# VH-VL binders against q96cp6r367to538: the designs that were tried, part 7

Target 1, 172 residues: q96cp6r367to538
Amino acid sequence: SGRLLINSVFHVGAERLQQMLFSDSPFLQGFLQQCKFTDVTLSPWSGDSKCHQRRVLTYTIPISNPLGPKSASVVETQTLFRRGPQAGGCVVDSEVLTQGIPYQDYFYTAHRYCILGLARNKARLRVSSEIRYRKQPWSLVKSLIEKNSWSGIEDYFHHLERELAKAEKLSL

## First folded at step 25 (VH-VL)

Design e3
Fold by OpenDDE, fold request of step 26:
Structure e3 (fold): chain C 172 residues (1-172), chain A 123 residues (1-123), chain B 107 residues (1-107)
Amino acid sequence: as target 1 above (172 residues)
Amino acid sequence: QVQLVQPGAEVRKPGASVKVSCKASGYTFTDYYIDWVRQAPGQGLEWMGRINPYGGHTKYAQKFQGRVTMTADTSTSTVYVELSSLRSEDTAVYYCARGWYEFWDNSYTFDSWGQGTLVTVSS
Amino acid sequence: DIQMTQSPSSLSASVGDRVTITCQASQSISSYLNWYQQKPGQAPKILIYAASSRQSGVPSRFSGSGSGTSFTLTISSLEPEDAATYYCQQSYSTPYTFGQGTKVEIK
């Protein structure tokens, strides 16, 4: 089952918010640095039209596990769906594959970003996340995956929401 | 209108330090990077480094590592570059430039420049 | 570091002429290439980004092409105000590097 992690209105226009979150913007880089992400790479968006684009992110994340590796490699694939040029807003689906962690072959995480323009300088951001399983783990393993994954996911997006709020204030 | 305003000129002796300011206006300060590029008299352009005003993270060219410091003040929308241990070879016009990544191509571009600050290093 | 080499270093052309400036990268930089115009006593001005995208407000006579290691800036019909030095710049990786410049003079 999925979880709604962000559902907030910011005094930032939809286009600006899109730029902040889905380009190599100062905000994104600053945010990822705060998260202690390293070796961040971003591919350009590619596709036949600007209404449907895809890109790949790679980065290294710290792992707070006393046992095992202290970091993990991540490949994130993002797909951007734009609403008509005048509608403002977009949807971005993200699939995040983490390497080097226990049971990595069992699951990946998926996130949906929904940006909706409400006014020239106002937009709503909705982010929902889910854990997707490539194969069904037994109950104990599933519990471990869920516990570890949701802890990280929730922290990440809660931090993102806070930083967006800070950025919002800086624009005033 | 986007503007980057720099002081006109600075004169220093060898071994001294110089700090050049770049005041930004006409846009959201933290939405863009600021890079510094210098140009010696009659010469080409040389990239010095970049600062992210959101958080203050910096990337410097190796040539200037240890001598250059870039800082940003969000309250005044001003970026600074400080160059220490000045040499005669550091005589140049120093430009600040607004940089950003184009959304689709992820291509970094300088779309606005300060008017430049002439820094003269002479004994 | 990536070396950028422009050719020619200078040229003189008449109003209405087609002018071509080339930029060669020491390694592939995909399409991460910008072109700037600089007039005496002024800061550089962006003309083309991402190898072929014209900056807003730039006249249509300016165009960029190329990918990988070879790039071209073309002025389809030279105007008097186009007298300037032009620079290519790779944005593929830091440190960002510029070509040595091409000085365009009007006959």
Scores: ipSAE 0.927, ipTM 0.957, lowest interface PAE 0.4, mean pLDDT 96
Fold by OpenDDE, fold request of step 26:
Structure e3 (fold): chain C 172 residues (1-172), chain A 123 residues (1-123), chain B 107 residues (1-107)
Amino acid sequence: as target 1 above (172 residues)
Amino acid sequence: QVQLVQPGAEVRKPGASVKVSCKASGYTFTDYYIDWVRQAPGQGLEWMGRINPYGGHTKYAQKFQGRVTMTADTSTSTVYVELSSLRSEDTAVYYCARGWYEFWDNSYTFDSWGQGTLVTVSS
Amino acid sequence: DIQMTQSPSSLSASVGDRVTITCQASQSISSYLNWYQQKPGQAPKILIYAASSRQSGVPSRFSGSGSGTSFTLTISSLEPEDAATYYCQQSYSTPYTFGQGTKVEIK
């Protein structure tokens, strides 16, 4: 039930791409601002091993749905799995819980970022997403959740891909 | 080698405006923030604001809001700070500094500085 | 705004001495503290970030410790080239603020 949303090669090294996406980088801040995210907070990465780290993001997102509030609070938990030092790259699993929206207790979204180094200044980014249900909703409710969630998710990651392409050009 | 190059000095009269440049080299310009910090003669350091070269978003210290403008030119890898309505108290060395958040600790730090620009405001 | 207070404002020590500089924050800043060294006529230079992480290229005699509201910069064995003014800086929230500085002189 998952969807592959990004599968692209960028002329950016794996480590740099990781920095751009998973630190409080100018790129990330600029991107989130473009998305109209507000009240963004990022915790430090923590864990017993540098190969396995976790952090938490909180932010407020605008809601376009006529039902409910015009904004929603989000808690995103990210888990970083580093690849070997020689290869570079990483995998980041993200769980996104949106609060204050209809049927929030029924579902959350999960995303997997895969950064693979191809060369010193080249890396592949793959992003896949899925909607995970904590409770089984009625068919109509599920349809609503799916429609609203995928619309937002697809827009978000398509925008991310475009911005990465822009950043790539600025690096030339 | 990371370098931030600033002009040596500027002289202005009270009420005038000054624009100081900071040319960055030796790194990817849009991967780091640029902050401005000034230091009055014999005094400490005072943070003025930050600019994100990627998109141009700025954050200013409240003390300077309304008088300060920071801009970035990605084509020349140059950041500018403009301070208007100058007064004698604005006499200081103005530094640009490269800022970034350390990946693991998420701690913001200035790891590279320009050599500073002495701005003198006098009648 | 967060106020940063350094102690002492100045000190004089001999080569080989252990030197300690303290920085107090008006509120908790976790570990979001940097230490800089500034020599006359020069821009500040980063020594320590995240309260205790030594910047690459910085001699091992420099170390930082502390969290919350109290922080310390230690020079284990003072060298002649360490004569400078040292500043702490909180990076917890904007506006970023600096301590008033500690001038270290060599006897």
Scores: ipSAE 0.927, ipTM 0.957, lowest interface PAE 0.4, mean pLDDT 96
Fold by ESMFold2, last read:
Structure e3 (fold): chain C 172 residues (1-172), chain A 123 residues (1-123), chain B 107 residues (1-107)
Amino acid sequence: as target 1 above (172 residues)
Amino acid sequence: QVQLVQPGAEVRKPGASVKVSCKASGYTFTDYYIDWVRQAPGQGLEWMGRINPYGGHTKYAQKFQGRVTMTADTSTSTVYVELSSLRSEDTAVYYCARGWYEFWDNSYTFDSWGQGTLVTVSS
Amino acid sequence: DIQMTQSPSSLSASVGDRVTITCQASQSISSYLNWYQQKPGQAPKILIYAASSRQSGVPSRFSGSGSGTSFTLTISSLEPEDAATYYCQQSYSTPYTFGQGTKVEIK
């Protein structure tokens, strides 16, 4: 189980929304800059077919830590799936591993983006997230992991949703 | 149809600045980067930098850092390049070009070009 | 910066000839190489991207090949309208750099 962060329709066609979110686009780069992500590197997509592809993003994020590091390194692995080359949408699963945070060996976060074309100029974006544990933490530690992780996940995806709404106005 | 429209010519004296416009049409302005490339008479092509029209972030070739400024106005779909402290060797045709990353392999291509602006620097 | 060297600097060929232009990079650029055509008084036009992918609308007589440091543009049968200067350009890292150009003339 997890949480649904975005379930919204945008006046942006499915192909254009895929380009905005999953290529090295002006939108994505602008969004990551607003989030204060630095050292951003995106690999090409790679895989056996256009219906199943994988890429890796690396970046540095700011963190709030009054007595320690002010930033953390991230490796995000994305897997893209389509039912066929002409499908009206796609699914992207991401796994996000963060280094330089408390209890980093205990967990990672996973996110599912679903893009469904509704019309030539309209698509639905659904994003859901979950925290996946590698080791089961003591209950107080688990509460800290979940509080901090959900706060960051919600801030990121609510910001993304606002930026997509802003961007659709610029294209209209 | 994608179009990038530039003024035809500008004349300046050494030490002055020039600001060249590039008006985009036929596509969503903030979906693509704009790069500037210049060509001195009888010479090859030289990349100067790019601007992301979504948010205005820029990257400049090091040789122009400190002399070049690129800006974008999303309300008019127009990009500007300004080059200061002009010298005679800055005489060139200045092109704007639309840049984008190919979705799968991440290759970067200039797929549409303005007709160029001839900037002449002479006393 | 990555240096791009083209060969030859100019050539003269007859209509129907096979024309080959080469481009060398000073370090590996994988397949991140573009080819442009520029006719006199005009802006450059993209022909080939990613070393071998033909841009839409470009005649099939144009082809590209190579990877790493060595790349080739081939015109299988030269046409009169192919008289132009051709540039390779690496898109591997900024600053993006161009070859010095190859001028192709019809004799």
Scores: ipSAE 0.719, ipTM 0.891, lowest interface PAE 1.4, mean pLDDT 92
Fold by OpenDDE, look of step 25:
Structure e3 (fold): chain C 172 residues (1-172), chain A 123 residues (1-123), chain B 107 residues (1-107)
Amino acid sequence: as target 1 above (172 residues)
Amino acid sequence: QVQLVQPGAEVRKPGASVKVSCKASGYTFTDYYIDWVRQAPGQGLEWMGRINPYGGHTKYAQKFQGRVTMTADTSTSTVYVELSSLRSEDTAVYYCARGWYEFWDNSYTFDSWGQGTLVTVSS
Amino acid sequence: DIQMTQSPSSLSASVGDRVTITCQASQSISSYLNWYQQKPGQAPKILIYAASSRQSGVPSRFSGSGSGTSFTLTISSLEPEDAATYYCQQSYSTPYTFGQGTKVEIK
């Protein structure tokens, strides 16, 4: 049921890649602006240890569905699992709750980012996504949820991959 | 090492415009924001605005809205601030500063500064 | 806009003295408070960020404390090179605002 959306190597170190994706970095803000996300807020990371942290993102996304609102509020919860200091890299699990969309009570989306350091200035990024159901929808409704969700998710992460490639070039 | 280099001084008449440059080096240009802060003679510090070199998005203080324009050139790692309709009150040292968010606590700070550019507005 | 008020505006102290500068915010800024040191003819220099985190290379005699609306910069033992003007700055929301500054002179 899950899909692997990114599996690429970038000429960017693992720590820098982590900074770019999971801090209030110029890259992240620039990327979200390109996506037409508005009212972006980022909480600080919090937790009992530096190896296990949590934060919350809120933002507004444009909706292309001709039926319904033109925008939706999103709450994204991220959990960071940091690899040992010597290994570099991290895993981030993201749960994305979207409000104001059809059948919002039935599902949310989940994403796993895996950053693996390969060398000082080289890291692999893997991103996988899935749709998780809080309620079991009828077959027709499920089909609609799947179609709309995957379209948005795939566009988002494909765009992210392209932007990372651009940023990579700017770093040279 | 991180360096932000600005021109030494600029002189303008009231009503004119001034454009101050800030050339960055010693780090990845697009990894950090650039903010502009000015300081009138014998006075405190005043934040003017911020620019994201990655994409060029800007945020200005309301006081300067309509008169200020910040731009970034990634090819030369240079940020510019242009202030129009100058008045005597705009006489100040203009600083560019590198801003960054700390990863864990998301605190924003200016960890590197240009040496400042004295802009004098006089008739 | 968030107003930042420093106290005192100026002080004179002897080498070895404990110096305390306070900064009051007009509203809560959590821990998003920075302290800068500025010497005449120079750009400001970061000392403390996030209210209490000391910047790399900053002497241990400098420390920051506080949260919410009240913050303090402490120099545990004043050195001659510490003669400067110090500024607090909130990074909680734009526009970012600075205190009016505290001029520290050595007797």
Scores: ipSAE 0.906, ipTM 0.947, lowest interface PAE 0.5, mean pLDDT 95

Design e3
Fold by ESMFold2, look of step 25:
Structure e3 (fold): chain C 172 residues (1-172), chain A 123 residues (1-123), chain B 107 residues (1-107)
Amino acid sequence: as target 1 above (172 residues)
Amino acid sequence: QVQLVQPGAEVRKPGASVKVSCKASGYTFTDYYIDWVRQAPGQGLEWMGRINPYGGHTKYAQKFQGRVTMTADTSTSTVYVELSSLRSEDTAVYYCARGWYEFWDNSYTFDSWGQGTLVTVSS
Amino acid sequence: DIQMTQSPSSLSASVGDRVTITCQASQSISSYLNWYQQKPGQAPKILIYAASSRQSGVPSRFSGSGSGTSFTLTISSLEPEDAATYYCQQSYSTPYTFGQGTKVEIK
């Protein structure tokens, strides 16, 4: 299992929350701009049915590194699952590969977004994350990977949760 | 009912600036982009740029970079475009339009338009 | 910038005629093409998005097709209210660009 980063109810219906998080929406673009992400591209969703779809995002993130590159390239692959066309919500699994960071070939991060519709204007968002290892790092290297990765993941998702709370108040 | 309301006309001298408003109603203002498109007399349509009302981020056509500024006021649901250093060739109808990306394929459309503001630049 | 070229620049047709307007892009735009209708003194109105998807409320006599660089708008049976100028527009990359327009008149 991973760590639970978000488990919150918003006064936003499940379809609108899906649009906000997983389309090229004003909310998503505004959020990514606040994070200082650049070179953002989103592929269309592609798949056999509306219940099983995949897309790829690419973007550049800032790195707080006084001695090296100030940015890193990211490829994020998202897979969307729905139980059926009438389902009140979806699950999106995200795998994030970052290039231009120490030990980049050792690991990637994975995130699961679960949107559950509770009412017409109400949904629950759960986000959990984990670090997946492609190579077994030594103890000190693993500690560095986990410290830095969890710090970044927590900052990202806590920021996302705060922005969702703000956006919730802007509803018509 | 979605509405984008603009003033009817503005007159300016060459070298001046003009600021055109676009008041949105009938939808959640920060859920959609606003794009500006102009049309010179007897001519086709020309995209100028867009603003994301959520946070105010803008993207401008290179032709207008340095002369155009778009802002949004969420408290009044109003977007503004300001064009500076006006020339006679800037005489046009200026439209605001609501922009939306389709979820699955990312196609982008202007699904609602203001009725336009005629900006006339003459000496 | 992606150049969009429409053909013809104008046409005159009778009520009931099938009308076809073409649009060529200077490079592939996949299916990121929209069609707009503009009547005199009015703002443009979206008809077709994603090359072939009809906007809600648009009569079924309007259809779009094509991908890559070549696209068509078809009015299967022209009605008097269809007299207007029609514009294609690519939404593939900024700056978004429009064709020069096709004026459709009823004769």
Scores: ipSAE 0.715, ipTM 0.886, lowest interface PAE 1.5, mean pLDDT 92
Fold by ESMFold2, fold request of step 26:
Structure e3 (fold): chain C 172 residues (1-172), chain A 123 residues (1-123), chain B 107 residues (1-107)
Amino acid sequence: as target 1 above (172 residues)
Amino acid sequence: QVQLVQPGAEVRKPGASVKVSCKASGYTFTDYYIDWVRQAPGQGLEWMGRINPYGGHTKYAQKFQGRVTMTADTSTSTVYVELSSLRSEDTAVYYCARGWYEFWDNSYTFDSWGQGTLVTVSS
Amino acid sequence: DIQMTQSPSSLSASVGDRVTITCQASQSISSYLNWYQQKPGQAPKILIYAASSRQSGVPSRFSGSGSGTSFTLTISSLEPEDAATYYCQQSYSTPYTFGQGTKVEIK
C-alpha cells in the first residue's frame, strides 16, 4: 500500500543520523531551507519514555498555483519508537497534513523512517510513504491527488537522499 | 578536543569595519551552530547572532541588523563575523560559541567558547 | 525582547557557605534557562542548562531550579575556586538574553 523512497546505507552512525534528521540540527534546518520551507517550528519530543516520543513540526511550503495562494501550511506529527534506551536505531512515523491545496480534506500522507545501525559509523535508512484517505474521491480526482502527491513525495525524499550523501562526506 | 580559536585583539577607528575569525576543530564543523556573543569592558554578555555552517543561513539580533555579517567557510572550518560602521560603544570582547539543541527537550546551549577577541574602537 | 534580572548583583561569602543566586525573566521561558560561570580574563563556561541539568564535569555542589519566570542557582558549599561572575541566559527565543551578572567573592 505504499512506496519505498529511500533504502540506502550511509557512512554515518545511527545516532548521528538520528540527530541529523530528528533534532533541530544544522542539517535539518539547512535541508528545509533548500526546499524553501519557511516558518519552521519544531516542538520538543514528549512522551512516557525515551523509547516512545512524539513531536509536531509546522512549516509553510511553496506551491505552484497561478490563480491562488503561492504557499501552503503544513502540520507534521512525528512519533519516534526505539526498542530500548541503547538500541542502535529508531523508527519514526510521520503524518503530514497540508492546508491550501486542492482536495486537502480528502487525504493526508504518512511516512515511515527506519534507521538501523550496522556499525559504529554506518547505518541504513529506509523511508516508505503512503497516501491515506479520509474521504473517498471520485476516480479522476483520486488520480489527480495521487499524481500530485507522489510527485511531491518523490522530489522531497530524492532530495533528502542526495543531501545525506553530501553530508556524510563532510564528516571528520 | 573541541576548540574554537580566535585572534587576540584588533584595533580600529570609528567608522571602520572589523572581521573576526573563529576556527573550529575537534568536531564535525557542519553539525553545530556558531553564535557570536560580545562583552563590553566591565559589562555583561550580549548575543549578536547565529550562523548555520550547513548552508550558511544566519539570524541576527535586531540591534545589529544592517551592520553585521556572519559567514562560514567549510573548507577551513572557520566562521567570521564582520561588524561595520564601528562606534566606540562597539569596543568589547567578541566570543564565538558552539551552539546546539538538545535532542529531546530542544534546549539550546553554548557548550564551547573561544577565548575571545578584544576589538578596540578608538581615534 | 525578554529581560533577565539577577539578584544580587554581588555577594561575598565564606568557604563552605550556601550561596543562592536568583534570576527573573520578564515573561515565561518555560525551563529554557542556562547558567554560566565566568572568571576574570576567561570565556564563560556552561554550568547548568535547561534550568536544572548539570553540564558534564561540573561539580555536584552546583544545582539549578525553577521554571516559568523564576530560577535559582545554588552552590551548596562554596569553594575558593567558585569566585567568579555568574550569568543566567534565556534560550527560549532570539535574541538570547543574559542577566547582568552576579559577582561572587570569597571573604
Scores: ipSAE 0.788, ipTM 0.905, lowest interface PAE 0.9, mean pLDDT 92
Fold by ESMFold2, last read:
Structure e3 (fold): chain C 172 residues (1-172), chain A 123 residues (1-123), chain B 107 residues (1-107)
Amino acid sequence: as target 1 above (172 residues)
Amino acid sequence: QVQLVQPGAEVRKPGASVKVSCKASGYTFTDYYIDWVRQAPGQGLEWMGRINPYGGHTKYAQKFQGRVTMTADTSTSTVYVELSSLRSEDTAVYYCARGWYEFWDNSYTFDSWGQGTLVTVSS
Amino acid sequence: DIQMTQSPSSLSASVGDRVTITCQASQSISSYLNWYQQKPGQAPKILIYAASSRQSGVPSRFSGSGSGTSFTLTISSLEPEDAATYYCQQSYSTPYTFGQGTKVEIK
């Protein structure tokens, strides 16, 4: 039911890739700025151990809506899993809830980031996404939700992949 | 080893501008923020602003808004701060500092500092 | 802006003494407080971050404590090389602000 958006190897070690994507890093902030996200807040990670942690991001995204608000509010909850304190990778599951869009009560999006260390300066990133329904829309509404959501998801993650490819060259 | 190298001194007249460099080495330049902090003679420390070397986005203390410009050159791993319309009270040592957020708790620290540039504004 | 009020402004203490420096924030800053040491003619050096976490290479005689609005730097046994000015700095929100400093002298 999901789509694979990124499946690429980068010449960036797993720890650095985690910092780039999941800390309040120059890379993440620069990327979100390019996406025109505003009002960005990141909570600290919290949880029972360094192998199982959660945080919440909130931000405002631009939307194309000539008859209403020009922006939408987002709450993204991320859960980080790691096999051990110094494992060569991690999995981050995110759930993204958007307010200020049509049919916002019907669905949310879910994304899984998998980082696998391949060598000290080399890692694989896989990102897959899914639209999850809280209410079952009839077919016309579902088509609208799917079209708009996948357009945004694909733009975001393909842009992220391009930025990661550029960033790995800056460390070389 | 992380190093931030600054020129030792600059002298300017009131009303002029000064541009101070900070050359980074020993780490991936675009992985960390650079902040500028100044210290007037015999005084405490004052944060001026921050630049994100990845993309060049800046944030300035309101006191300096309109007079300060920070830029980054990734090809030379160098950050610049430019302060315009200089006054005698701008005489200070200007430090660049490497800033970063701790992964888990989001604490922000200046973990490496340049040795400072003395900017003297005199008639 | 978050004002940081540091006390005392200066102190003089003997080698081996326990030294305590306090820092008050004008609003809660959680644990987002750093302590720096600065010797004359030198850049500041980070000692303590996140209120209580010791930077790598900092002697164990330095410790920090506190949360919210009240914070303390403690030097458990003063050494001659600890003569310096100490600054607290909040990292909770921009503009980041510093205390006015505490000058520690050996006598």
Scores: ipSAE 0.789, ipTM 0.904, lowest interface PAE 0.9, mean pLDDT 92
Fold by OpenDDE, last read:
Structure e3 (fold): chain C 172 residues (1-172), chain A 123 residues (1-123), chain B 107 residues (1-107)
Amino acid sequence: as target 1 above (172 residues)
Amino acid sequence: QVQLVQPGAEVRKPGASVKVSCKASGYTFTDYYIDWVRQAPGQGLEWMGRINPYGGHTKYAQKFQGRVTMTADTSTSTVYVELSSLRSEDTAVYYCARGWYEFWDNSYTFDSWGQGTLVTVSS
Amino acid sequence: DIQMTQSPSSLSASVGDRVTITCQASQSISSYLNWYQQKPGQAPKILIYAASSRQSGVPSRFSGSGSGTSFTLTISSLEPEDAATYYCQQSYSTPYTFGQGTKVEIK
């Protein structure tokens, strides 16, 4: 079952919001640093058209749960779907694979970002997340995966929402 | 219109420090990086470092590590570079430049520059 | 550090001539290469980014090509206002480094 983690309107245009979240922007880098992510790399977007693009992110995250070491390597694949030039906004699907942790082959997390332009300097951001299983773990293991994953996911996106609100104020 | 405004020429003695400002306007200050690039008289361009105005994170060239400090003031949309222990070879025009990553290619580029500040180091 | 070497260091050409400037990197930098134009007493101006993308407002006579370690800036038909020094710059990794420059003079 998925969870809706962000559903907010910001006084930032859709294009700017897209730039902030899905380019190597000062905002994104600053945010990831606050999250204590390290060794962040971003590939260029690639694809057949500007309406459908894909890129890969790699980074190291701190781990504070009993399922792993102190840090873990992450590979995140993002797929960008752009709406027509007049609609403003986009959808980004993200698949996040965490490596070097117990039961890493059992699951990954998936996130959908929806940016909708409401006005020139106003856009809605919706983010939903889910845990996807490649194979079924034992009940006890599944419970641990769920607990630790959601804790991390919720903290991440709640922090993101707060930082976007701060950035919004700085632009005024 | 995007503008990066720097002060006029500065003169310092060897061993002193100099602080050069770069006031940004015409765009959202925290949406772009600011880099510093210097150019000795009749010479090429040399990258000194970069600052992220959102959070103040910096990255310096090793050559200047320990002598350079970059800071950003979001309230005034101004970035500063301070260079200490000045030497004669530090005589140069110092440029601030607006940097950003192109969205699709993820290619970093300097699309706007200050007019430069001539810093002269002489005894 | 990545070394950038331009060729030639200087050239003189006539209006209407095709001008080619090359830039060599000491290691592969993929397509993370920019070209700048600098006129005397002025700050550099971006011409090309990502090796081959022309900056908005830049005349079509300017073009960039190449990848890996070898890059080229081409002026298809030289204009009087193109007299300047041109620099390549790698944006692959820090510290960012520039070529030594190519001075273009008009005959």
Scores: ipSAE 0.926, ipTM 0.956, lowest interface PAE 0.4, mean pLDDT 95

